# Miniprotein binders against p81326: the designs that were tried, part 2

Target 1, 226 residues: p81326
Amino acid sequence: MLHFGGFIMEINHISKILEKEREEYIRNKVEEYLKQGFSKDDAVNKANQSWRTYIGHRIQDVIYNLLKKFLKDSGLKVTTDKALNNRNLPEELDKVKRLIAINYGEYLFLPDADVIVYKVENNDIKIIAIISVKNSFRERRFETTYWKLKLKESPVTSHIKVFLATPDKDNEISYKCPNGKPKKMRIILEYELDGIYFLKEDFEETEKAKHFGKIVEDIIEISKKL

## First folded at step 14 (miniprotein)

Design z10
Fold by OpenDDE base, fold request of step 22:
Structure z10 (fold): chain B 226 residues (1-226), chain A 82 residues (1-82)
Amino acid sequence: as target 1 above (226 residues)
Amino acid sequence: SDEELKERIEKLLEEIFRIYWLLEKAGNDEAMRRIFLLMMRIWELQRRLEDTGDEELLEELRKLIEEARKIIEELRKLLEEG
């Protein structure tokens, strides 16, 4: 069984690694926006916003590709919600899309799903898990929880595990009660979700809150029960 | 073709994973970091290419693949000499 091994070191420092690229990234983006005719202040603001989006995608890339690699031998496949947004989908992905859809009466909508893990058995698709990737919790703090609850409401999707993966760079959810004060976000996310996986060393471990290094094993175990 | 390129990248990534493991055994943390950063860049370009279909990104990715091959070769030599 492939384990992350030495990649754990890189995973634990992913935020720091990416932060080293920030200065150059910002400089280049500022220059780009200046060439587009923006003021210096506007260019800087836009560059900073772009960086937030960029770093989020970079973390998602790491998580997606590591999961893809380490789940492959177990016969599990991965995709993304973005891949499912195409009008022309292969049959397999079209089925995946339909199996994660949430019913809103006259309409079906997809949950936010940065990573979707599924298996194909006897030409049938089973959705195993959805992983939401968050770098920070400044915006849409409970969005992942909303989707988990919505998925739970249907017998078609109720079995789908919903996980959160985060480096939690700002230590917003790393501990439940630092200094005796409850962290609402940590408590609610841990309660509502099937698991939280940290891309860092310094966090409070529980049954549901684990190091990212455990996610592959957990997903494989879940897949065996479906 | 797009499929051929994907296959080439997949093979390259498998080689990178193999080298990473060897570097880990050798205790070469610096080289491990270098390889990891390279992987991250490949993954980024793949994602962006899938998202945009921009031909310029395809060329960047091709250049990165060649760079990666050179780095892997250098690291293999290092591992053999050590």
Scores: ipSAE 0.796, ipTM 0.917, lowest interface PAE 0.6, mean pLDDT 91
Fold by OpenDDE base, look of step 15:
Formats: structure tokens, sequence, C-alpha cells
Structure z10 (fold): chain B 226 residues (1-226), chain A 82 residues (1-82)
């Protein structure tokens, strides 16, 4: 946890910090949707959905920018799938895009890649890791696993590590067998992914399930082996 | 210019990281939270600006930068007095 230092405290409470904004956000969004002609019930539902998206982006912002900062000195670079969704990409990003693309025969598609870590050596790009950021697992529970499995199918992408970063606000995957009952999602995600990194303190640590504070070190170590 | 703004933000963020570390040493959790929230807001606006190119967001970001500078100065004074 040496890299993040004092930021660990804030990282551990990221969900709680953001939750403080929820009431005001929801109120404002409800008002906005009402003005658009939605019913009260629809407005509330839409506001709640908007909030989920909003929080997801905010957490992703933190993870992206912290990784960008703390990997910089190691010569590692960070980008996002969104940054790759441009027709006119710099050569470097165009190469990154191509190196993470998944083959579907006639089509190439990108995996969900909230954060992409890569290095440039002698004008060659090596993709090191993809980090998926999830605040909750209500929807698309195994999407990250799907992408990991797809990446494994090609020798071009099989080396790419896929990590999940989450505060796991609802404790859906924090423990493997709480009260003696296996948590299917935790077990499967831990098995299929290269690592799960928690933005919280209260979780069951394993070889693959770690505190987010370790992610920088792990990525650097992986990068040295490529 | 956009490049100038990016540079200003980068410098500001570097200052935020430095002051955060100093605040940590001082054990000022409240100030740490405050400066972290400020950093989060900057990141949000940067993302949104990049996504939309909305000029209104640019102005908002400029205002936030000025606010951040004031906060940093206040915190520096606090650290010097402590």
Amino acid sequence: as target 1 above (226 residues)
Amino acid sequence: SDEELKERIEKLLEEIFRIYWLLEKAGNDEAMRRIFLLMMRIWELQRRLEDTGDEELLEELRKLIEEARKIIEELRKLLEEG
C-alpha cells in the first residue's frame, strides 16, 4: 500500500463519500425529468438509474487518475475505452485499440475496458492490464469474466491481465462463504479474473482478492515480466 | 488554450497531491477529505469536458481551478501555523 499512502483512507470510504451527494442529485434529477413530462414514478426511477451511472463514472475517475499518477514513474501509460472510441486516434492509441480488440470473425469489438494499462518499448506497445470498475453487481454480473475469457482465446490478447476494481458497496463479493454459504459471484469472479481489488477494508483477502492499494505494485510487477 | 488549461490543471493536481501528503503528516483528516473532494470534482469536470466539449463546462472548470487555488493557499497557511 506504499504507493497510494494517505489516499487509502479516502479510497476506503469512496462509496460513503459519494453517497452524501445522492439526495441532492436525485432531487435535482427528479425535477429535471418532471419538467420533461415524465410521471413522478418514472422520474424517480430514471433519477435512480442516472445516479448509478453517475457514481460509476465518479469511481472510475478516481481509479483512472490515481493509476495514471502512480504508474507514470514506472513508464506505464493509462487510457480508457472511451478514449479509443474516436475515428481519428493518435498512432499510439490506435495501436492500443487494435491490441485489445476481440475477434468475432467479420468484426472486431473492444472489451469493456474502463482502464487500460500499457507500456511503450522501442515503439512497440504491450498491453499489460484491463481494469473493469464496478460499483455494484446488479446488472451484468459476469460481463468482466466474459471479456477475460474472450481475451484468452487469442494469442494476441491472452497475456492481458483483467482486474476488477470495486468498493462492493452492497457486499456482494466481499466474502466467499459468509455464514457458510458460498457466494457464487465472488467465487466465479475470483476464479476467472486475474484479480479483484477492493476499495474498502472489510473483505476477505485471498491471493487474488486484494486491497486496491496493491494494484499499482501488482501491475508494475506484471509489466516487468512482459 | 486547451493545452494551457491542461497544463494548469496538471500543476494544480500536483500541488493537491503534495498538500494532501502534508495534511496526512499533520493528521488533518478534515482537510484531507476536503482536498480529495476537490480533486474528484476536477477529475469529473475534465472527463465531462472531454466527453462533451461543452464550453459551459470549461468555464465551470476554470472557476473550480480558482477555487482550488484559494483552498490550497488556505491549507498551506494552516500548515505553516500548526
Scores: ipSAE 0.808, ipTM 0.922, lowest interface PAE 0.6, mean pLDDT 91
Fold by OpenDDE base, last read:
Structure z10 (fold): chain B 226 residues (1-226), chain A 82 residues (1-82)
Amino acid sequence: as target 1 above (226 residues)
Amino acid sequence: SDEELKERIEKLLEEIFRIYWLLEKAGNDEAMRRIFLLMMRIWELQRRLEDTGDEELLEELRKLIEEARKIIEELRKLLEEG
């Protein structure tokens, strides 16, 4: 089994690594927004918002590419919801898109799926897992849960595992009951999702809450049962 | 071609992973971090290129590939001397 090995150390510090870029990034964005005619306060606010989006994408990049690499030898493939938004899709990706679509009566919509893991066997596509990547839980706290519940409503999609991957920089969901007080978000996410994977060392491990280093093994195991 | 570039990047990333593994065996944490940061930059540019289709990013990516190759060569030398 290809273990992340030394990459685990880097993964554990991903938030710290990215934070080193923040000052320069913010400075550059503030300057950009000032040039666009925004006030100083607006420019700073927009820069901070941009930074949050940027970090999210960077973490997603790491997760996507690591999964792509470490799942490859197992014959598993990865894609993203963004890749599926193209009008001209290869047949394989078009099938993937259809297999994760959620029915809303007159319309089919895709769940938020930062990473989609699937396999191709005998020209049939099986969706294995969707991984949502979140850096912070300030906004749309239960969005991933919503998609999981929607996917469960159809026999076509009910088998799809939904995972959350996060560094949880602000320790919002790292522990269930810190100081004896239940963390609602951690409890609900862990209950509703198939797993939470942490890109950090300091968290409460449970059956569903694991270190990101275990995600590849878990996905491979799931894939064998499908 | 775009396809050729993708192939070159894939090969480069494979080489980077190999070197990372060798550095891990050598216990060179600093070099490992350097390689990881390089990977992150490559992945970012790839994503941005896919998202925007901006041709200017292609040139940036080409430059990064060249830089990466130099770093790889340097690290290989270090591993051979170590």
Scores: ipSAE 0.797, ipTM 0.918, lowest interface PAE 0.6, mean pLDDT 91
Fold by ESMFold2, last read:
Structure z10 (fold): chain B 226 residues (1-226), chain A 82 residues (1-82)
Amino acid sequence: as target 1 above (226 residues)
Amino acid sequence: SDEELKERIEKLLEEIFRIYWLLEKAGNDEAMRRIFLLMMRIWELQRRLEDTGDEELLEELRKLIEEARKIIEELRKLLEEG
C-alpha cells in the first residue's frame, strides 16, 4: 500500500533536487530581463529574486499535492490561498475563505496561509490547519506567528492549527541553541506555532519541531478531535 | 479538449503513483527519484496552467504527457526485469 512515508527520502532532499535547476533558471531569466531592456546588474538581481519565488512555489506544489493525495481518504480537503483569491469561488471555497478571514474593522484580510486543510461534515465546514511554506526567513521572519496570534483572538478561528513547513537549507531555525546561544527565531516560532515541519533530515527534533513525514498523521489526529 | 487534457493528466498521475509504489516495493531508489521528478514537473505545469490559463502551456503539457508515457513504459519494463 502506497503511504505518505514512502515520500520521506524525496521530501528530505527537496532543496537539493531543486538546486539542480538553479543555474539554467537564472541564465534563462537573465536573458529575458536583458531583452526587456534591464541592465546586466538589474537583470541578475531580478533573476535571483525570481528564483527565490520559483523555488518556494515548487516546494508548495509538492506539499499541496501530497497532502491532497494522502488526506483524501480521511475525509479531509486541501486548498490554497491562491485558489481562495479567485473572485468566482465555488460555494464551498467561499465558505472556507470566510472562515479564515481576519477582521480589521472595515477591512477583511486572509492570513498568509499557503495551504489550507479543512473538512466538510453535513454541509458544515471546519478549518483544521493552515500550513505556511517558507524557504527563507530573511524578509518575513515572524509573519506566520502574527497570523497564528490573530486567529487565536477569535473563538471562531482559535481552534485552527498553524504550521510552518520549511526545508531550512541555511539552518536559520534548525537548532534552538546553536553554539550554546539561543536562536531567537527558532525559539519564538516553536513557542507560538502549533508545529514546525522540516523538509530535511538534520535539525533539532522536539514535540513541535518534526520531520515533514509526520504531518499527515498529525493532521488526521487533530481532525478526529474536531 | 482542455477538459480532456486535464482528465488525461489525472489518469497519468494515478498511474505514476502506482509505479512509485511498485518501485518502492522493489527498492529502486534511483527510479523512485526519477518518478518523483516527473511528478514535480507535472504539478508545476498544472499549477501554472491553473494560475494563468496560458494556452502556450497546453502544448508544454501535451509534450510532458508524451515524455511521461515513455518514462512509465521504461520503468514498467525495469520492474518486470527485476
Scores: ipSAE 0.824, ipTM 0.924, lowest interface PAE 0.5, mean pLDDT 89
Fold by ESMFold2, look of step 15:
Structure z10 (fold): chain B 226 residues (1-226), chain A 82 residues (1-82)
Amino acid sequence: as target 1 above (226 residues)
Amino acid sequence: SDEELKERIEKLLEEIFRIYWLLEKAGNDEAMRRIFLLMMRIWELQRRLEDTGDEELLEELRKLIEEARKIIEELRKLLEEG
């Protein structure tokens, strides 16, 4: 039967695949922003930011759909933070939302949780893992780490694994000490998170830093302990 | 209707996954890439339709379904002749 490992080669090329779309995407977006009255420089900056959001969503689509497909037979279900922001939530998703929300006094917020893995046992819901999909680390570098620390503050959410999934095409976190100098970002992310999963082959593998091809097996093993 | 289109897309994706597995078994990396690109296009439009409900996306998805059926037929013939 079809197995998750059959997608490893395509996963490794996901940045290259998406890069072929960049030129046309940027041209179309610049034109749209110019029609809205933005200056040339502002339109270009907005188009580049729009591109970063777009490729993040495209990578998230792949991750979401592959996890949904390959975790199903293990009794694991997958949703997204976007789905949880819907006003008319089914009871099951409303429970998922309540189980990951973080309390800030008068306010409740969902953590940065692009993809959420949970299981249902006799109408009881257990959150297994949250996967944050990051394409770039130039902005909001440690947001995922912050959410992990907040989840650890409550006994209700402290068991939830927090993973980062990234193609890391610019090698921002691929190695701990490139050229003999510690990379603060890689070191802190690896220390604080439960795992980093790379959508490429060129990275320094550790117990917490693995190829994305291992994520399904890891999630299933974690779910058996809960 | 939206429900009929969603059901058609789910059935299409199931067929696409089956073709991908057969291509993997045959070792045809280029055809696997072609099917993976198709998956990505379908998933992207599904998400955008779910996010917006934009009726123009319904027509884009119908066109993509027709294109996908042609690609699937081409790849089925490739697998049968090989």
Scores: ipSAE 0.807, ipTM 0.921, lowest interface PAE 0.6, mean pLDDT 89
Fold by OpenDDE base, last read:
Structure z10 (fold): chain B 226 residues (1-226), chain A 82 residues (1-82)
Amino acid sequence: as target 1 above (226 residues)
Amino acid sequence: SDEELKERIEKLLEEIFRIYWLLEKAGNDEAMRRIFLLMMRIWELQRRLEDTGDEELLEELRKLIEEARKIIEELRKLLEEG
């Protein structure tokens, strides 16, 4: 069984690792935006926004590639919503796209899916899980729960597990009731989603809230029941 | 070709994973961090290249591959001496 092993240490510190790049990144982006004619204040604001997007992609890259690597031996495959937004899709990915689509009457739309895990058996595709990756919960706090609920409404997609993966750098959802006060976002996300996986050590573990190191085993177990 | 480059990167990443495991076994946390950072840079460039198709990124990726090979060779020597 391929375990993350030593990668767990790197996963636990992913936010700190990326934070080391922030100062240089911000400096370079500010300079770039100043050259484009923006004011100093606008350049700083744009640089900070760019950094948030950049970090999000970097974390997603780690999660995507680690899942791809450690699920491969189990015969499970991974893709992304971006890969599905192509006019010329291979047959396999076209089937994946159709199997995660949500019906809105005259239109079909895809859920936000940073990582899609699926298996191919006898030329049939089964979608196993969708993983949403979030670094911060400042924007679109319950978007993942919306997609979970929408997927649940159809017998075609109701079996698809929806997971959230996060380093939760700001401890927004790491604990349910810190200082005796309920964290609404943690409670709702844990209730509505199939699981929350933390890229850190300091969090309240529950049946649904686990360390990211357990995600591969959990996905493999789910895949055996489908 | 783009396909050849993709294959080269996949082979390189497999080598990196193998070395990472050996470094873990040796308890060399510093080298593990170094190789992990290298992996992250490769993954970033791959994503950006897939998203933009920018030829400048191809050259950057080629340079990074050569850098990665040198690092891998250095780490292999380190593991053999230990």
Scores: ipSAE 0.796, ipTM 0.917, lowest interface PAE 0.6, mean pLDDT 91

Design z10
Fold by OpenDDE base, last read:
Structure z10 (fold): chain B 226 residues (1-226), chain A 82 residues (1-82)
Amino acid sequence: as target 1 above (226 residues)
Amino acid sequence: SDEELKERIEKLLEEIFRIYWLLEKAGNDEAMRRIFLLMMRIWELQRRLEDTGDEELLEELRKLIEEARKIIEELRKLLEEG
């Protein structure tokens, strides 16, 4: 069974690794926005927003590519919602797109799906899991929960597992009841989602809240039951 | 061709994963970090290239591939001498 092995150490420090790039990134973006005619305060604010987007993509890249690598030998494939937004999709990806679509009556829309795990058996596509990647929970705190609930409403998509992967840099959901006070966000996310996977060591482990290093094994096990 | 480039990158990444595992066995944490950072840069450029189709990113990616090959060769030598 393919394990992350030594990559666990890098995964645990992913936020710290990326933070080293922040100062240079912010400086360059501030300069860019100043050249565009923004005030210093506006330039700094825009640079910080850009950084949040940038770091989110970088974390997603790591998760996507590691899952792609470590699921490959199990015959599982990965894609992204972004890859599905192309006009000319291969037949396989077109099927994936249709199998994750949510019905809104006259319209079908895709859930936010940073990573989509699926298998191909006898030319049939089975969607195994959707992984949402969040660096922080300052914005859109329950968006992943919304998509999970929507996917449950259809027999076509109800089997799809929805996972959250996060370094939780600000410790917003790392513990359920720190100092005896319930963390609403952690409790709700853990209740509604199929699992939360942390890219860090300092968190409260439960049946659903696990280290990211366990995600490959969990996905493979789910795949065997489908 | 774009397909040939993708194949070359995939082969390179496979080699990087193998070296990373060897470095782990050797306990060389610094080299592991260096390789991991290199992988992250490759993944970023691949994503950006896929998202934008910017030809300038192709040249940057080619340069990074050559850099990666040199680093891999250096690390292989290091592992053979240890």
Scores: ipSAE 0.795, ipTM 0.917, lowest interface PAE 0.6, mean pLDDT 91
Fold by ESMFold2, last read:
Structure z10 (fold): chain B 226 residues (1-226), chain A 82 residues (1-82)
Amino acid sequence: as target 1 above (226 residues)
Amino acid sequence: SDEELKERIEKLLEEIFRIYWLLEKAGNDEAMRRIFLLMMRIWELQRRLEDTGDEELLEELRKLIEEARKIIEELRKLLEEG
């Protein structure tokens, strides 16, 4: 029987695996942008931005598919915010969308919830957890904490666990006090979120900051209490 | 058809997960990495196809299925020899 733990080595090296694609990706993208009439400098800048989006999606693909595979036998289902924004939603997914949506008066928005874990019991849908996947913290450093706080505002959504999953290859949040001083971003993210799961070996492990290899076990345990 | 291709991919991934498990039991880290890379390529194309509906991606995915089958057969032979 294949266990989620069998993927730990590959998961912890995901950034190194994907980095091997970068040179060819950037070369191809620069060529595309040059053909569109951009200057060399603009094409390079756009290619680098495109790469950051691409690598984030690739990591999300891995997380989504592994969670879908390994949570299924526990009666847990997995979807994405992209899937929830499709025009023609099945009834089940439409209910999932409504159960996590945030009301802003005349507007309704999904939180930044790259991957959503839920279960169906007695025709009721219960949202278990939302996982935000971030490759880097260059922009919108605290977006995930904002969405956690918004979800806490209603008893209907306050039970939803909000996790951050990241390789954090540049060590932006890997340690609480890297120079003997508190790292604000790590401290606030760990305080406000229900967990941070690292897709790498080297980071400061705490009750809430764990190896990604623990996430399936944690989600299953949470689901048993709901 | 799209439904035929979706079914083929799902069955292919089930087979790929089985091979990964067998490779783990055999302790073959290099082959495990090779299968994991294949999974990642398949998942990336599935997502792009689902997001865009780009017909060029259908052809790319069909080519990847053929490549995947060759890799699977190669690794099954490796497992039998070991």
Scores: ipSAE 0.820, ipTM 0.925, lowest interface PAE 0.6, mean pLDDT 89
Fold by ESMFold2, look of step 17:
Structure z10 (fold): chain B 226 residues (1-226), chain A 82 residues (1-82)
Amino acid sequence: as target 1 above (226 residues)
Amino acid sequence: SDEELKERIEKLLEEIFRIYWLLEKAGNDEAMRRIFLLMMRIWELQRRLEDTGDEELLEELRKLIEEARKIIEELRKLLEEG
């Protein structure tokens, strides 16, 4: 029987797989920006930024599609924040959107969630988890933590698990005390979030910081207890 | 139509998942990586098509489906050899 574990070798090397595309991608993007009239220096900077965005989307595609496939037999459904922003939502997705919205007085906003896992029971929807996919922690380092805290403030959303999934190629959060000094970002993310799932082999494993290969099993177990 | 193409992609992906499973049972890491790269290309184009509806992406995706069938046939042959 096909199982999620069969993809873990490729998942743990996803950054290396995608890196092989970098040289050609950057060359093509620099050419595009030069044709738009940017200086060579600006074109290179823009191409590198474009690459980082591209990588993030490619990793999100993998996570979304694999979770959708392997959670389906357990009665779990998967969607994305982008799908929830479509103008004409099916009734089911419209309910998902309303069930994760955060109240800011006069305004309602969706948390920044890349992948959303939910189930349907008796035509009612229960949100199980949201997964934030991060390739880099240069900007908005604790945004995922902020959304977890906001979700905890309301009884309607307080049960929702908030996970971070990352290749963490640059080892920004892979270890709690690298060289004997506490890494604030790793410590706070691990404390506040329900889990961190690494798409690589080398990191400090803890009860909350795990290999990405464990995420399907964890989500299924959580869904049984909700 | 877009619905026809979506159904073709879903059928293709189901076949690809089945081949990946067989390759895993056979322990063929190189072929598993090849089919994983194919899945990633399909998923990326599918997302871009869903986001834009661009006719050029429809043609690109149709060409990828044809390429995928060729790769699938090669890998099925490899599984029979092993």
Scores: ipSAE 0.757, ipTM 0.901, lowest interface PAE 0.8, mean pLDDT 88
Fold by ESMFold2, fold request of step 22:
Structure z10 (fold): chain B 226 residues (1-226), chain A 82 residues (1-82)
Amino acid sequence: as target 1 above (226 residues)
Amino acid sequence: SDEELKERIEKLLEEIFRIYWLLEKAGNDEAMRRIFLLMMRIWELQRRLEDTGDEELLEELRKLIEEARKIIEELRKLLEEG
């Protein structure tokens, strides 16, 4: 039988795999923007911005589909924040959306969650985990920790595990003390989140900082305790 | 119909997962990479179709299904020859 572990090599090389697409992607996007009337300089800048977004979506696609495949037999369902923002929202997903929403007085907002794992037991929906997929930390450095802290404030959402999944190709959070100096971003993310899952081989592994290949068994174990 | 195409892609992906497993047992890393790239292309196109509803993406998806079937048959024959 096929196991999630059979994807470890591909997962740990995902940044390298996607980088091979960059040249063609940028060329095609520049031509697209030039046809829209942008100058060459603007078209190039827009193409590079588009590439960064594209990479994030491609990594999220892999994570979403592999989790959906390998959590199914454990009775776990997987959805995305974009599915929850769909104008034609099925009742089940509307309940998922309401169970994740954060109360700001008279206003309700969804946390930024890329992938959401939940289970359904006799019309009762329980959110197991949310997974934030980050390719870069240039902006939104601690957005995921903010949402974890907000979810902890209510007994209804305090059980929800908040994970970060990243290839971290630029080594922004791969080590606690690179060059002998504490990396604030890695230390705070690891302290506040329930786990960081790396889509690469080289990083400082800890109880919370793990290879992405461990995420399926971790989620299944968590779901059994709920 | 749109539902018919979704069913075709689900059956295709199940076959693709089976081929991937067989290639893993055979230790054929190059072919595993080829199949994984195919999965990624299918998933990306499915997401774009879901996000936009653009009907010309349906034709792209049909073309990708045909390409995928050809690749699957090539790899299935390779596995049987070994």
Scores: ipSAE 0.823, ipTM 0.927, lowest interface PAE 0.6, mean pLDDT 89

